# VH-VL binders against Acid phosphatase 1 (APS1), part 28

Target 1, 240 residues: Acid phosphatase 1 (APS1), of Solanum lycopersicum (Tomato) (Lycopersicon esculentum) (p27061)
Amino acid sequence: TENLNSHVFPRPLIIEYPEKQLRDELKCTTWRFVVETNNLSPWKTIPEECADYVKEYMVGPGYKMEIDRVSDEAGEYAKSVDLGDDGRDVWIFDVDETLLSNLPYYSDHRYGLEVFDDVEFDKWVENGTAPALGSSLKLYQEVLKLGFKVFLLTGRSERHRSVTVENLMNAGFHDWHKLILRGSDDHGKTATTYKSERRNAMVEEGFRIVGNSGDQWSDLLGSSMSYRSFKLPNPMYYIL
Short names: E, the ipSAE of ESMFold2; O, the ipSAE of OpenDDE; V2, 0.75 times the mean of E and O plus 0.25 times the DockQ between their complexes.

## First folded at step 19 (VH-VL; framework fv_cixutumumab)

Design w6 (from v3 with light chain S29N; at its last look DockQ between E and O 0.42; V2 from the best seeds 0.00; counts 0 for: pae E 3.0 > 2)
Fold by OpenDDE, look of step 19:
Structure w6 (fold): chain C 240 residues (1-240), chain A 122 residues (1-122), chain B 108 residues (1-108)
Amino acid sequence: as target 1 above (240 residues)
Amino acid sequence: EVQLVQSGAEVKKPGSSVKVSCKASGGTFSRYAISWVRQAPGQGLEWMGGIIPWFGTANYAQKFQGRVTITADKSTSTAYMELSSLRSEDTAVYYCARVSGWDYGRYPFDYWGKGTTVTVSS
Amino acid sequence: SSELTQDPAVSVALGQTVRITCQGDSLKNYYAKWYQQKPGQAPILVIYGKNNRPSGIPDRFSGSSSGNTASLTITGAQAEDEADYYCNSKDSSDNHVVFGGGTKLTVL
């Protein structure tokens, strides 16, 4: 028998399928399906022909509905859990496209069509004006109310700690147990490796990772995986 | 307050079996694991195995595989350890302990029973 | 190796500092847990993780790790600290639990 906290899931196989001259809508819907189910990875930018599709999805009702469904399911799961008596049951949240939305930024950058610009994104982060994802805020409050310890595990740099904290608080997020950002020792690591190591540390400190919410598979996969993980949709970019 | 109450002392003949119980109270039984650790007179601690009541799955140290059976009853918050084919070398104090997670090796044993003395003699 | 090794016995003068060390390959990847056991009593968890003390454990107890070693340090040893101390960690060979042989601490 395997322990839940010791699981390591490998990267999924990349499946290449020859493109036929199908409608862009069908092509893009299929593309989004395979990337969200982690059947296609990694990928650098969204397909050019899917620019309009991704935009319409992100600003339309589809994205919101899927976020709502994932958050609702996560909430029901959280309610169903019998918490321990030691206060060491943990819920992990990613930050970007999980608690805070960077859509204002990506609306100016073609929703993932453009190659990621670190400098421009840092400027956006430093503004500290990212809005909350409403359903995520609701879930966040619910898990706190239930008695979970909330860990925020983000790929953002430690140099952005202050602005991230301010942004989170202004967006309505409070009372997290710990906010974890990338330190100098984490430079060069993949997100999967970085976040796995941080989860490992949590486990060794005696915490039970009961829930994990993130928009990237790199938030969820690796070692010390959560008892249940919840993948929020994000067809704009992929972080390995 | 979390407590683990173990069954009383046992005196057994070689070749027989012994079943020790461990009843947990004061906490959430299902969120933790139960480990069994024994200690022979004047010797160190030896892990025998454990069970995760949530799954009903037991794990055993290689030394005891095939001879030890660990079970749990969630309805009564009680874990059991049965050791068969008893030998004189099995004379020891047997402890149950709560593991604060589902990985026996990574989580601490935060609460211990008082131990059950099992004596195997002809 | 899946074994954890400890010195069988150490001594410390009252009020002085003593370090009990545990060594094993598993400690390269996992933190040790430390248990105190007095004669005729069940073990008590005293240190786990990087340096965590359960409630009721005095702050004179601390934990550290380096390489394939873990250490329990008692800063300002008291008479009541005389006991056996056991480290444990994950057994890499079978993915279960391994205990050290224990260290008998005498307070002089």
Scores: ipSAE 0.619, ipTM 0.852, lowest interface PAE 0.9, mean pLDDT 93
Fold by ESMFold2, look of step 19:
Parts: sequence; C-alpha cells; structure tokens
Structure w6 (fold): chain C 240 residues (1-240), chain A 122 residues (1-122), chain B 108 residues (1-108)
Amino acid sequence: as target 1 above (240 residues)
Amino acid sequence: EVQLVQSGAEVKKPGSSVKVSCKASGGTFSRYAISWVRQAPGQGLEWMGGIIPWFGTANYAQKFQGRVTITADKSTSTAYMELSSLRSEDTAVYYCARVSGWDYGRYPFDYWGKGTTVTVSS
Amino acid sequence: SSELTQDPAVSVALGQTVRITCQGDSLKNYYAKWYQQKPGQAPILVIYGKNNRPSGIPDRFSGSSSGNTASLTITGAQAEDEADYYCNSKDSSDNHVVFGGGTKLTVL
C-alpha cells in the first residue's frame, strides 16, 4: 500500500481508488443538483451522507463562484434594461441568503443537517450581525444607481423589522424603497403564497417587477413573477 | 417623452381590409405592450387586442379573433393592426395605446395615439 | 357586451363632489384604471392602482374600491371635468381587457 509496483521513492506513494470516491461525491453533487433545480421538494434537512459535501461547498470556492456568477448575470441584465420615466421599475431582493448571510448560524447547526429550529434562528436574527453577501451588495448598489426602485421582500416577521433594518444598514444596504415583512395576517401561508400576494399588490399599484433575486424558488415562482428571475444557490435549507 | 403617431384616415369598401400603423418614440417599445382600442361614432371604447413586441406575442379579443392581425417591428418601433373582411359596423376611430407593462389588463394604458378614423362604405 | 358596468350619465353642480362607479367581478382581484375622454380627443389616464394619479392630473381626482366596485371621485368639480369616463380592468385568464360602457359627466 506504501509502494506501487515496488518503485523506489524518497517518500511513500499512496493512491486512492478514484472510482469509489467519484461515485460518493457524484451522489452528493447529484443531490444538490436535484434540490436546487426543484426536482425534489419539499425537504427539511440535507442528507446525512452529504453533510461534509455541503460544508465544503458552502465554505469553499463553489458557493462563492455560483453567487458571483448569478449576481454578475443579473447586473448585465439590469444594465440592458430601458427604464420607464415614471420610476416604477422595480428590483426585488429577498434578504436571508440573498443579501444577508446566515452562514455563521448554519455553521453551528451543521450546514442544514439539523431540523430547522425557529427559536434558535430567531435568537441569531435578533443579534443583527449577519454579514452581507458581497456580490449581492454590489448588484444592489448597481441597480439603485441604474434607477430601479428596490423592494426588499422577506419572510422575516414584522416583529424583527427594527433589527433587520439595523443589520441591513450596518451591512451596507441603504435607500431601498420598501421593506416588506410578514405581518400577523400572513400566519400559516407558504412563502410562495405570501410572496405572490405581495408581488400581486406591487403590480396592481403599477410597479413593473423587472428583476427578482432570491435563494429560494418560493421567492421567484408563483403569481406576478418578475420579467427575469435570478436564483442564488442555497442547499442548506428549503422554504415552501 | 412618449409619443404614439398613427397613420392617417382611411375610407374602405366592405369586404376589404385596413392596416393601421402606430409608431412609438421617446419610451420603451420592446418590453411594454401596445393595445388597440376602437370607438364607433357615439359609442364606448372597445379593446381589440395587443402585442408585446419583445415576445412577438399578440392577443386578440374574442370578438375579433380571426379578423384581426396585430404585429410589431422592433427595429422601427412600430405596431400594426390589420382588420379584414370589413363591414359598415367597423366604421370607427382606432386608437393605439401603450400599456405601462406587459399585462394588458393589469397595467394602465398611459399613452394614447390620436386615433385613426376608418370609414367603411360603398 | 362589457363585464364592467357603469351608469350612463351623472351630473354634478360646479364645485361639488361626484362619484362615478364601475362594477364587475374582476374588480375583486384587479384594480380599475380610469380614463377621461373629451369630444374629439383620445382618452387620457386619470387614476390607476388604489389611488395613483399620473403627473398632471389634479388632486381633486381620486380612486377607491370595495368588493366588486371601483369608484372615481372628483371633488370640487370644474367645467373642464365635463367628459366621458371609462374604467377598464382584466377581463379573462387570457390576458384580455374589458372596458366599462362609459359615464358621461355633466357639470351644471
């Protein structure tokens, strides 16, 4: 095991069995593809056998490269748009895993292996210390500069409005047109229903939803969809 | 500023067709819809159909399905409405209007052409 | 025929308040858009959304809705407000439009 074909080396040569390792990694890359394309939904936790894979994806270059690519494509699209003169062209951003990263929280909760605990997550949110996703901040600033109105549409509760505003501002986000959170009337709604109803209201008020950036399909699909949608990766959790 | 310039008045015989143009300037053409609305003398407004130039997709009111063809030329920012098999009751003013989005029923018609009078008589 | 119903005519005394209504099942889900048309002229947009006025429309024009009914209200009516008023909204699931029959406003 130390020397292949008894060759003389200054150090041992150890080789792996690439076919088995490739199959194991392919299993988890395949799982990520299936859930990110919404071929499998709903789900509550990542597969136990993929926990190391998801960790390495989230903390390594893979996640960053993918969010950077999505945000770059969104920026190119935004620059191509001829805006109207009425100030009613809108870009929608989700907040969690779109503008603000909860990776510090999820690193303490095994990157999605633990069943979601809304009490512990609320404690994290209440700290108000989630960092910005850098490429999302750049896109945010660019769409504002281009003349879009920015709406923030989040599944966070109205009870967290103050800390969410503080966190966003400290993370570098300013000048949004409206921050929309779940009110008491939204109890029990899926995110798809909640986000759709708020988009319906925007359209009925004459706003054109030109772009929409979010990490969940519930941010992007449903009624009153944006003209273009930009899905950021997030294999750590799923929201219906 | 957005401006919609329509082609001139037409006098047509029954059974013929008419094609009205609507040239847009000063605004977004390919990403917003253009609607066609007619108004017979002394009557109300009637939606005929429209087009979303970016998709090239036209939609028609049921009453006009099969007789109306709506097209757009993005390179000239011009929409066209052609009405065939003309009858005396097609005598009307034909307006084009820009829809301030891509859903004719949900967004307002924020700019209107001045109208094209089409008279159908022998 | 139209799925949106408007009274054919309404009168208001100069300086008084008038309400023009538009009724239809689609207004439960979609706001009406309101247009003013003077004789020999193209319509112009006066109200959309809940109560949004385009630039140049006086603030005496306002909109409201409840249930299946949308209303256009003119406070302090002036002689130049004499016109036909039309509502429109979404008609069917096929991206269609319906107009109301129109209301002739006479300012006395």
Scores: ipSAE 0.483, ipTM 0.786, lowest interface PAE 3.0, mean pLDDT 90
ESMFold2 (binder alone), look of step 19: mean pLDDT 91; pTM 0.943

## First folded at step 21 (VH-VL; framework fv_cixutumumab)

Design x1 (from u5 with heavy chain Y107W, light chain R90K; at its last look DockQ between E and O 0.39; V2 from the best seeds 0.00; counts 0 for: pae E 3.4 > 2)
Fold by ESMFold2, look of step 21:
Structure x1 (fold): chain C 240 residues (1-240), chain A 122 residues (1-122), chain B 108 residues (1-108)
Amino acid sequence: as target 1 above (240 residues)
Amino acid sequence: EVQLVQSGAEVKKPGSSVKVSCKASGGTFSRYAISWVRQAPGQGLEWMGGIIPYFGTANYAQKFQGRVTITADKSTSTAYMELSSLRSEDTAVYYCARVSGWDYGRWPFDYWGKGTTVTVSS
Amino acid sequence: SSELTQDPAVSVALGQTVRITCQGDSLKSYYAKWYQQKPGQAPILVIYGKNNRPSGIPDRFSGSSSGNTASLTITGAQAEDEADYYCNSKDSSDNHVVFGGGTKLTVL
């Protein structure tokens, strides 16, 4: 006396559970939006209910398409700049999740679901095998060709200078003008403070920070901000 | 070679205004700030204000607030400084200078115009 | 009132070394920029940053700073170095600048 046609014919999962699936997808999409617009800082891990979403975004075409769009916009801006005649126009790049991808590490650590483990991450860094982000390499080469000085400003430790240089070279990055890493005098500083202090020093030496590419708001915000900033997506982790 | 070419000398009566031009050539105009600095006879350099042409944002020293207007025309690479309600103490040489960035106090004034003499007399 | 203080005059014998100073609280955070002005001429930039010299400025000109004090040093002073020297730096106001009062250098 009941309608039992679902027992006779299989039904698509989408038809059977549209509200729950839509709610879960919207929850993670909206979470990523508010993360990337800096409305949920600070945070330590991605939400467990979004683990599959973040994996699909990072390993699928979404992440690459967004990286490509940001890098293309940065390239168009770089071409529009009338450089000074003193060789002091600078483009700053962060390293991790800006030039080099740590996705192989994060794929083994549930794409940001696990609380960051310094010891395990250092083992990964010490391998020196992080691949390039392709469109970032393209932008890097373009800004060099246009005549910018390229400074690499990273939160990596000075103890990792040699392996970082080797990794960058093997990944296709050549001819940067400075590579700046955290020294012991940067102990206890937030990334925002550390990056700001190093940018302050650049400006006081007469450099103009024309462009700045980074995956974290701490790469871009603070004092001595670039003329234009380009935020690359990274929903896997947050750095203050 | 970067050059800043200023308009010619002016003789003005008290109560009038003067508008001095500064045309840049041979370098970056829109992104770099242009400062205006005056020097009364026998006196030191005095910053009046400046403009960042790309943003159209002008800044004025407190002493000149309300009397000075600084503008820029990116299409002609020319900055302008207009000083109103002139008095005899406004007699000075008025320089424009290019700032090698967009913060007047953090980057040097790397190129200067030759100056425009403004004489205020009745 | 001036936030950057310079001595109004200094003298140096030909071929000797002289130091011109500029003092102010802003110099704790920002390097001074130094300008030379000869009679009847516009100023020219001689030193910026810690000790950066624009093209065309002789290597006898150098800059230094410590605490709230910046110094312009001329070694082996020449007759053509006789000029007024001004420092400037960032004012406490947003995107403003302040000049020192100037130092007249006389080469004897």
Scores: ipSAE 0.467, ipTM 0.785, lowest interface PAE 3.4, mean pLDDT 90
Fold by OpenDDE, look of step 21:
Structure x1 (fold): chain C 240 residues (1-240), chain A 122 residues (1-122), chain B 108 residues (1-108)
Amino acid sequence: as target 1 above (240 residues)
Amino acid sequence: EVQLVQSGAEVKKPGSSVKVSCKASGGTFSRYAISWVRQAPGQGLEWMGGIIPYFGTANYAQKFQGRVTITADKSTSTAYMELSSLRSEDTAVYYCARVSGWDYGRWPFDYWGKGTTVTVSS
Amino acid sequence: SSELTQDPAVSVALGQTVRITCQGDSLKSYYAKWYQQKPGQAPILVIYGKNNRPSGIPDRFSGSSSGNTASLTITGAQAEDEADYYCNSKDSSDNHVVFGGGTKLTVL
């Protein structure tokens, strides 16, 4: 399972005057903005006052629209790039909240309000029933059709390889070049470090990382960054 | 097969400019970068700059900044290098090379032109 | 700016192994690329990355790295391997390309 950020940095006390207090909706909207733009990090759980906001966002049209828009933009970029003649152009996808949605799990766990339960999440993963994010599937198929090699780079443990493969295939994902999960040697590494190392290895093998799609900044940042990266929204949790 | 065809030899006077062309064929153009490398007689290779045709952005070695202009025409798959204010020290063979990625510092130059001899003499 | 240094000349007996070394701070962070150049010809790529060999390059060519050094090794040198060899890498300071001074390899 992906290691959620457990490190909470102290925040300065903000003295709010009653007459100057913003509405909770606005507070949460701005919170989501700064979270998604990587201006607020790290964080462990969503703000308590934003529980309803995050829920409404995740199950409402906003989340879908943003996923669609990001995927559309990624698709346009993918189409605009001529592939090399050596077959070394790569598109990287994360899995959780990128290709597969864990929203069914988080709907039962207050959409990020609760402290992450590794045991319960593992049970969910082991069910292998996570649905596809539709727009991501479309993008996935598009980049394959264009001739990109697809790498799946996930923070999931190697022990969940089989169920992850099965889930991906059942969800409509096929023909990836390589699926990379956390091995024993990756334990204790941050997601940023882990994924950076994996990308470095790809580059060392002669692959060009042309596109990278992920819901976490730790999917995208670090070394061997993609020529263009696409951040999918995820206000439920933060992975360092 | 990928080929880079460069323009012919040039003889120039000091103070003049020279523009060398490099036409790519046999592969994609926009997916790669083009670098220009020169070699003075009996000397080593010297990177002058490069361009990413996809973006149209060029980068130059500090030594040549302000004096070299690198451009690319995607429609003709041709890159150009123009060097102004020519000096005798600019006498060299000028190579264009395809870079197998958009980071010409990180990716190798996998195909080279045959070179263009530029002679600067009074 | 980053610099790459090479020995100006090395010799190897026919059929023997020779290692050409490139040294520079940039090599701590980036792999070297190696080019072979014969007189009157354009350079050709022989090694890049960790140990990638382009198509057409004999398997006697190999690359390695350690610390701030990169090495091109020719295992079983052939007469046709006599050439100048250049390393290059990314200049970490300027984000540009830097070449070594070149090594002339003589096959005896």
Scores: ipSAE 0.394, ipTM 0.750, lowest interface PAE 1.4, mean pLDDT 92
ESMFold2 (binder alone), look of step 21: mean pLDDT 91; pTM 0.944

Design x2 (from u5 with light chain K28S S29R R90K; at its last look DockQ between E and O 0.52; V2 from the best seeds 0.00; counts 0 for: pae E 3.1 > 2)
Fold by ESMFold2, look of step 21:
Structure x2 (fold): chain C 240 residues (1-240), chain A 122 residues (1-122), chain B 108 residues (1-108)
Amino acid sequence: as target 1 above (240 residues)
Amino acid sequence: EVQLVQSGAEVKKPGSSVKVSCKASGGTFSRYAISWVRQAPGQGLEWMGGIIPYFGTANYAQKFQGRVTITADKSTSTAYMELSSLRSEDTAVYYCARVSGWDYGRYPFDYWGKGTTVTVSS
Amino acid sequence: SSELTQDPAVSVALGQTVRITCQGDSLSRYYAKWYQQKPGQAPILVIYGKNNRPSGIPDRFSGSSSGNTASLTITGAQAEDEADYYCNSKDSSDNHVVFGGGTKLTVL
């Protein structure tokens, strides 16, 4: 009855939320949106006030949900494509934060709050223990099954070829057509320039770049862009 | 096996138009582009334009803009090139060619039709 | 408009090596594609990319590039190689595609 609910189970008068707490949460949510839409570049570290937000996003369900949605959309696109008759339809994957997760490294480096240390990161890479991003592995396997050639195009150095191959294979990736790393002639290039030049070479060799999965706009933009590109979220770092 | 079968020879009067067909078989029609290339007697190859059937988008060489129309019918896997306001200088063999990607200048023309002779005479 | 320049004629003795060249500013960015045309016939693709041969093209045909120059090389030229050879590439202007003027190869 109404009298029982009013007496035994009193209704709340008002729920108060501190305006500062809500505003601080929105600051980081909006920052991430602006970063992922490529409106804040270049940058070297995440904002100090957003360190906890980025951690919670990366280790909680948010990052996984977004990665899964992007990979699901890419999979639907891949299934919709009628492949050509010459075996020259290509899907490009970046490696870091696309196929392999460096979250274990970044969890020890405050999820992007620390200025990037290429010496310490190279030591992490040299361990060869980066885990797969699960939905990316699923997409990778699907595009192979559909008959795409798979090219891996990474900003990692040629000197790390063997450990990168071992890491990829141990993480469940195999049967790629090409693995392309930075050579000595690529030293000093922006990732946009490096990735564009390698895509140019693919097109000039007669390959059609039908899909491209990457976590950085530098993976996707520039010359010889894929027919369709799929941007995975990554608020921990920016590559020019 | 990919084949491009073109319509037969045409004899036309100056000022008229001609429409040449190019039927593709043995491949995925909408995943490639089709280029049209002509060759006047004793002359070299000249790109006229092309179409990307997936988008329905045609592009034309500047020399032919305003006189050429290129279309495609995906249901019949056929591309068409129509050249209007014909002159005696338009007497040539007209080829269609499949482009192995969606950029006419970056991808090879990997299969060619046998050509359609168009003669423009008074 | 980026022109592609080819010598109009080249000769080679039977069994010898010949190079057919194609020059143009666009070739520093875009590889040439090479086509062979015999009299009364449609062109056929011979070389694309740096040195890719379509199925059915003999390995005596090869391609190379340096600066603004692309080359088609025929080693051990045979009588059936006598033909016109055209290069094409992307025009970096609004023209989309440019062909070279063609090179008539005569096998002696």
Scores: ipSAE 0.476, ipTM 0.788, lowest interface PAE 3.1, mean pLDDT 90
Fold by OpenDDE, look of step 21:
Structure x2 (fold): chain C 240 residues (1-240), chain A 122 residues (1-122), chain B 108 residues (1-108)
Amino acid sequence: as target 1 above (240 residues)
Amino acid sequence: EVQLVQSGAEVKKPGSSVKVSCKASGGTFSRYAISWVRQAPGQGLEWMGGIIPYFGTANYAQKFQGRVTITADKSTSTAYMELSSLRSEDTAVYYCARVSGWDYGRYPFDYWGKGTTVTVSS
Amino acid sequence: SSELTQDPAVSVALGQTVRITCQGDSLSRYYAKWYQQKPGQAPILVIYGKNNRPSGIPDRFSGSSSGNTASLTITGAQAEDEADYYCNSKDSSDNHVVFGGGTKLTVL
C-alpha cells in the first residue's frame, strides 16, 4: 500500500477572528483548490471542518464532472499526437483513484478525515473489488486503440500484484504493457522518487512518455515527466 | 526508411541571412523533434537549437539566441533554420537531425541529414 | 558545468578493445548519446541510454556509465571503426544539448 504517512511539516497556527472567518463551505472550496493545484502540501488528513464538503464532493456530481473533464482533455491530447514509427509511445496510468476507485473504502472511513489505516486498506485491496473510474476506463481504451503502450505505475506493493491484476481485469482494464508495483527495493522511497525512477527506466529503455494520468502530484512530478500530465482530483489524501 | 533531405550549399556575404531547409520523409513528423547542429571545418559538433513541430516551440542554444530562428511546417514535414547577421565564423556544415522524442537532451538524434555547407565570405 | 570533455585522440590495435570516455556533470544525471562520424559524412548514432544500440550498429559497440562519466566501448575494433566519436547529453543548467569535443579513434 501507498504510504500516506509522509513527513508533515508543522503549519503555523492561523488565528481567525470570528468576524473575519469565512464560511466553512468557502474555506473548504478554497482548501480543495489549493491542494489540487499543489499549493498546499504535504497534508495528512482533510480538515475536520471539511469532512462534509469532501464527502459531498466525492459522491456528488462535482468529482465526476472533473474526472470526466480531465479524461476528455487527455483523450483529445492523445488523439492529436501522431504516434512514432517505433512503437515506443507510452501512456502511464496510476491505479488508485485513477483507474480504480477506492471510494467504497473511503466511504466507510470518512473520506480522508481518518488517519490512514494500512491494515484496513490492505484488506480492502485484497478483496479486489474496486470499481473502475468510468472516464478513466474510456481513456484507457482510447489510448490503447490509438496504439500507445500502457504502463501502470502504482504505489501498491508487489505482494498485491495478483489481486491488483485481477481487480483491473474485472474492472475492464486489459492489455497493459507493464504493471509496475513497489518492490522490496522501493521501500522507504517517496512516491515521487519511486515513480520518477521508474519513469527514468522507461526513458532509458527508449520509451517516450507521452501522457501520464494520476490523482497525486507524486504520480506526475519529478524526473522524466510526461510531455503532458493529467492530474485527476483527489482531496481525500495526499501522497508525497 | 526515415530520411532527412536538406537544401543545397549556400554562399553568403557577411551580414546577410541564410535559411536552410530539412524535409523529413519515411516516418511521422510531429511525433519527433528536429535539432540543428553545425560543424565548422575541422571542429566538433555544436548544437544550435531545435523545434518540436507538434507544439511549434523552438529552443535555442544561448550562443545563437536572437540570431537563429527555427521553424517547422507540419504540412510539408519540413523544418527550417534561419541564421542572420552571418559572420565568417558561421562557415560550417549545418545538419538537421531527428530527435527520437520531444526532449532534446533525453533522446538521441537517430537520423541525420547529409548536411548543408554554408560559406560566409566577403 | 555543462561541458562534456573527451580525449581528443585515442588509438586501438585491430581486434582489440578500446574505451572512449566522456566526462561532465550532466552525466551524473543523464545518459550520454554517442555518435560516430567519418570524414565527409554526417554523424550516426551508435549508442544511447544505458546501453542501447540502434538497428544496424554492430554489437561490438557498447555503452556504460559511472558517476559523472560515460563510456563507449568497442570490443574487437575493426578498421571501419576509425572515426570521430562524439558524446552528447542534456545540459542540466540550461536544459539544452551539449556535445563533447570529440575523440578521434585511430585503428592501428
Scores: ipSAE 0.566, ipTM 0.824, lowest interface PAE 1.1, mean pLDDT 93
ESMFold2 (binder alone), look of step 21: mean pLDDT 91; pTM 0.946

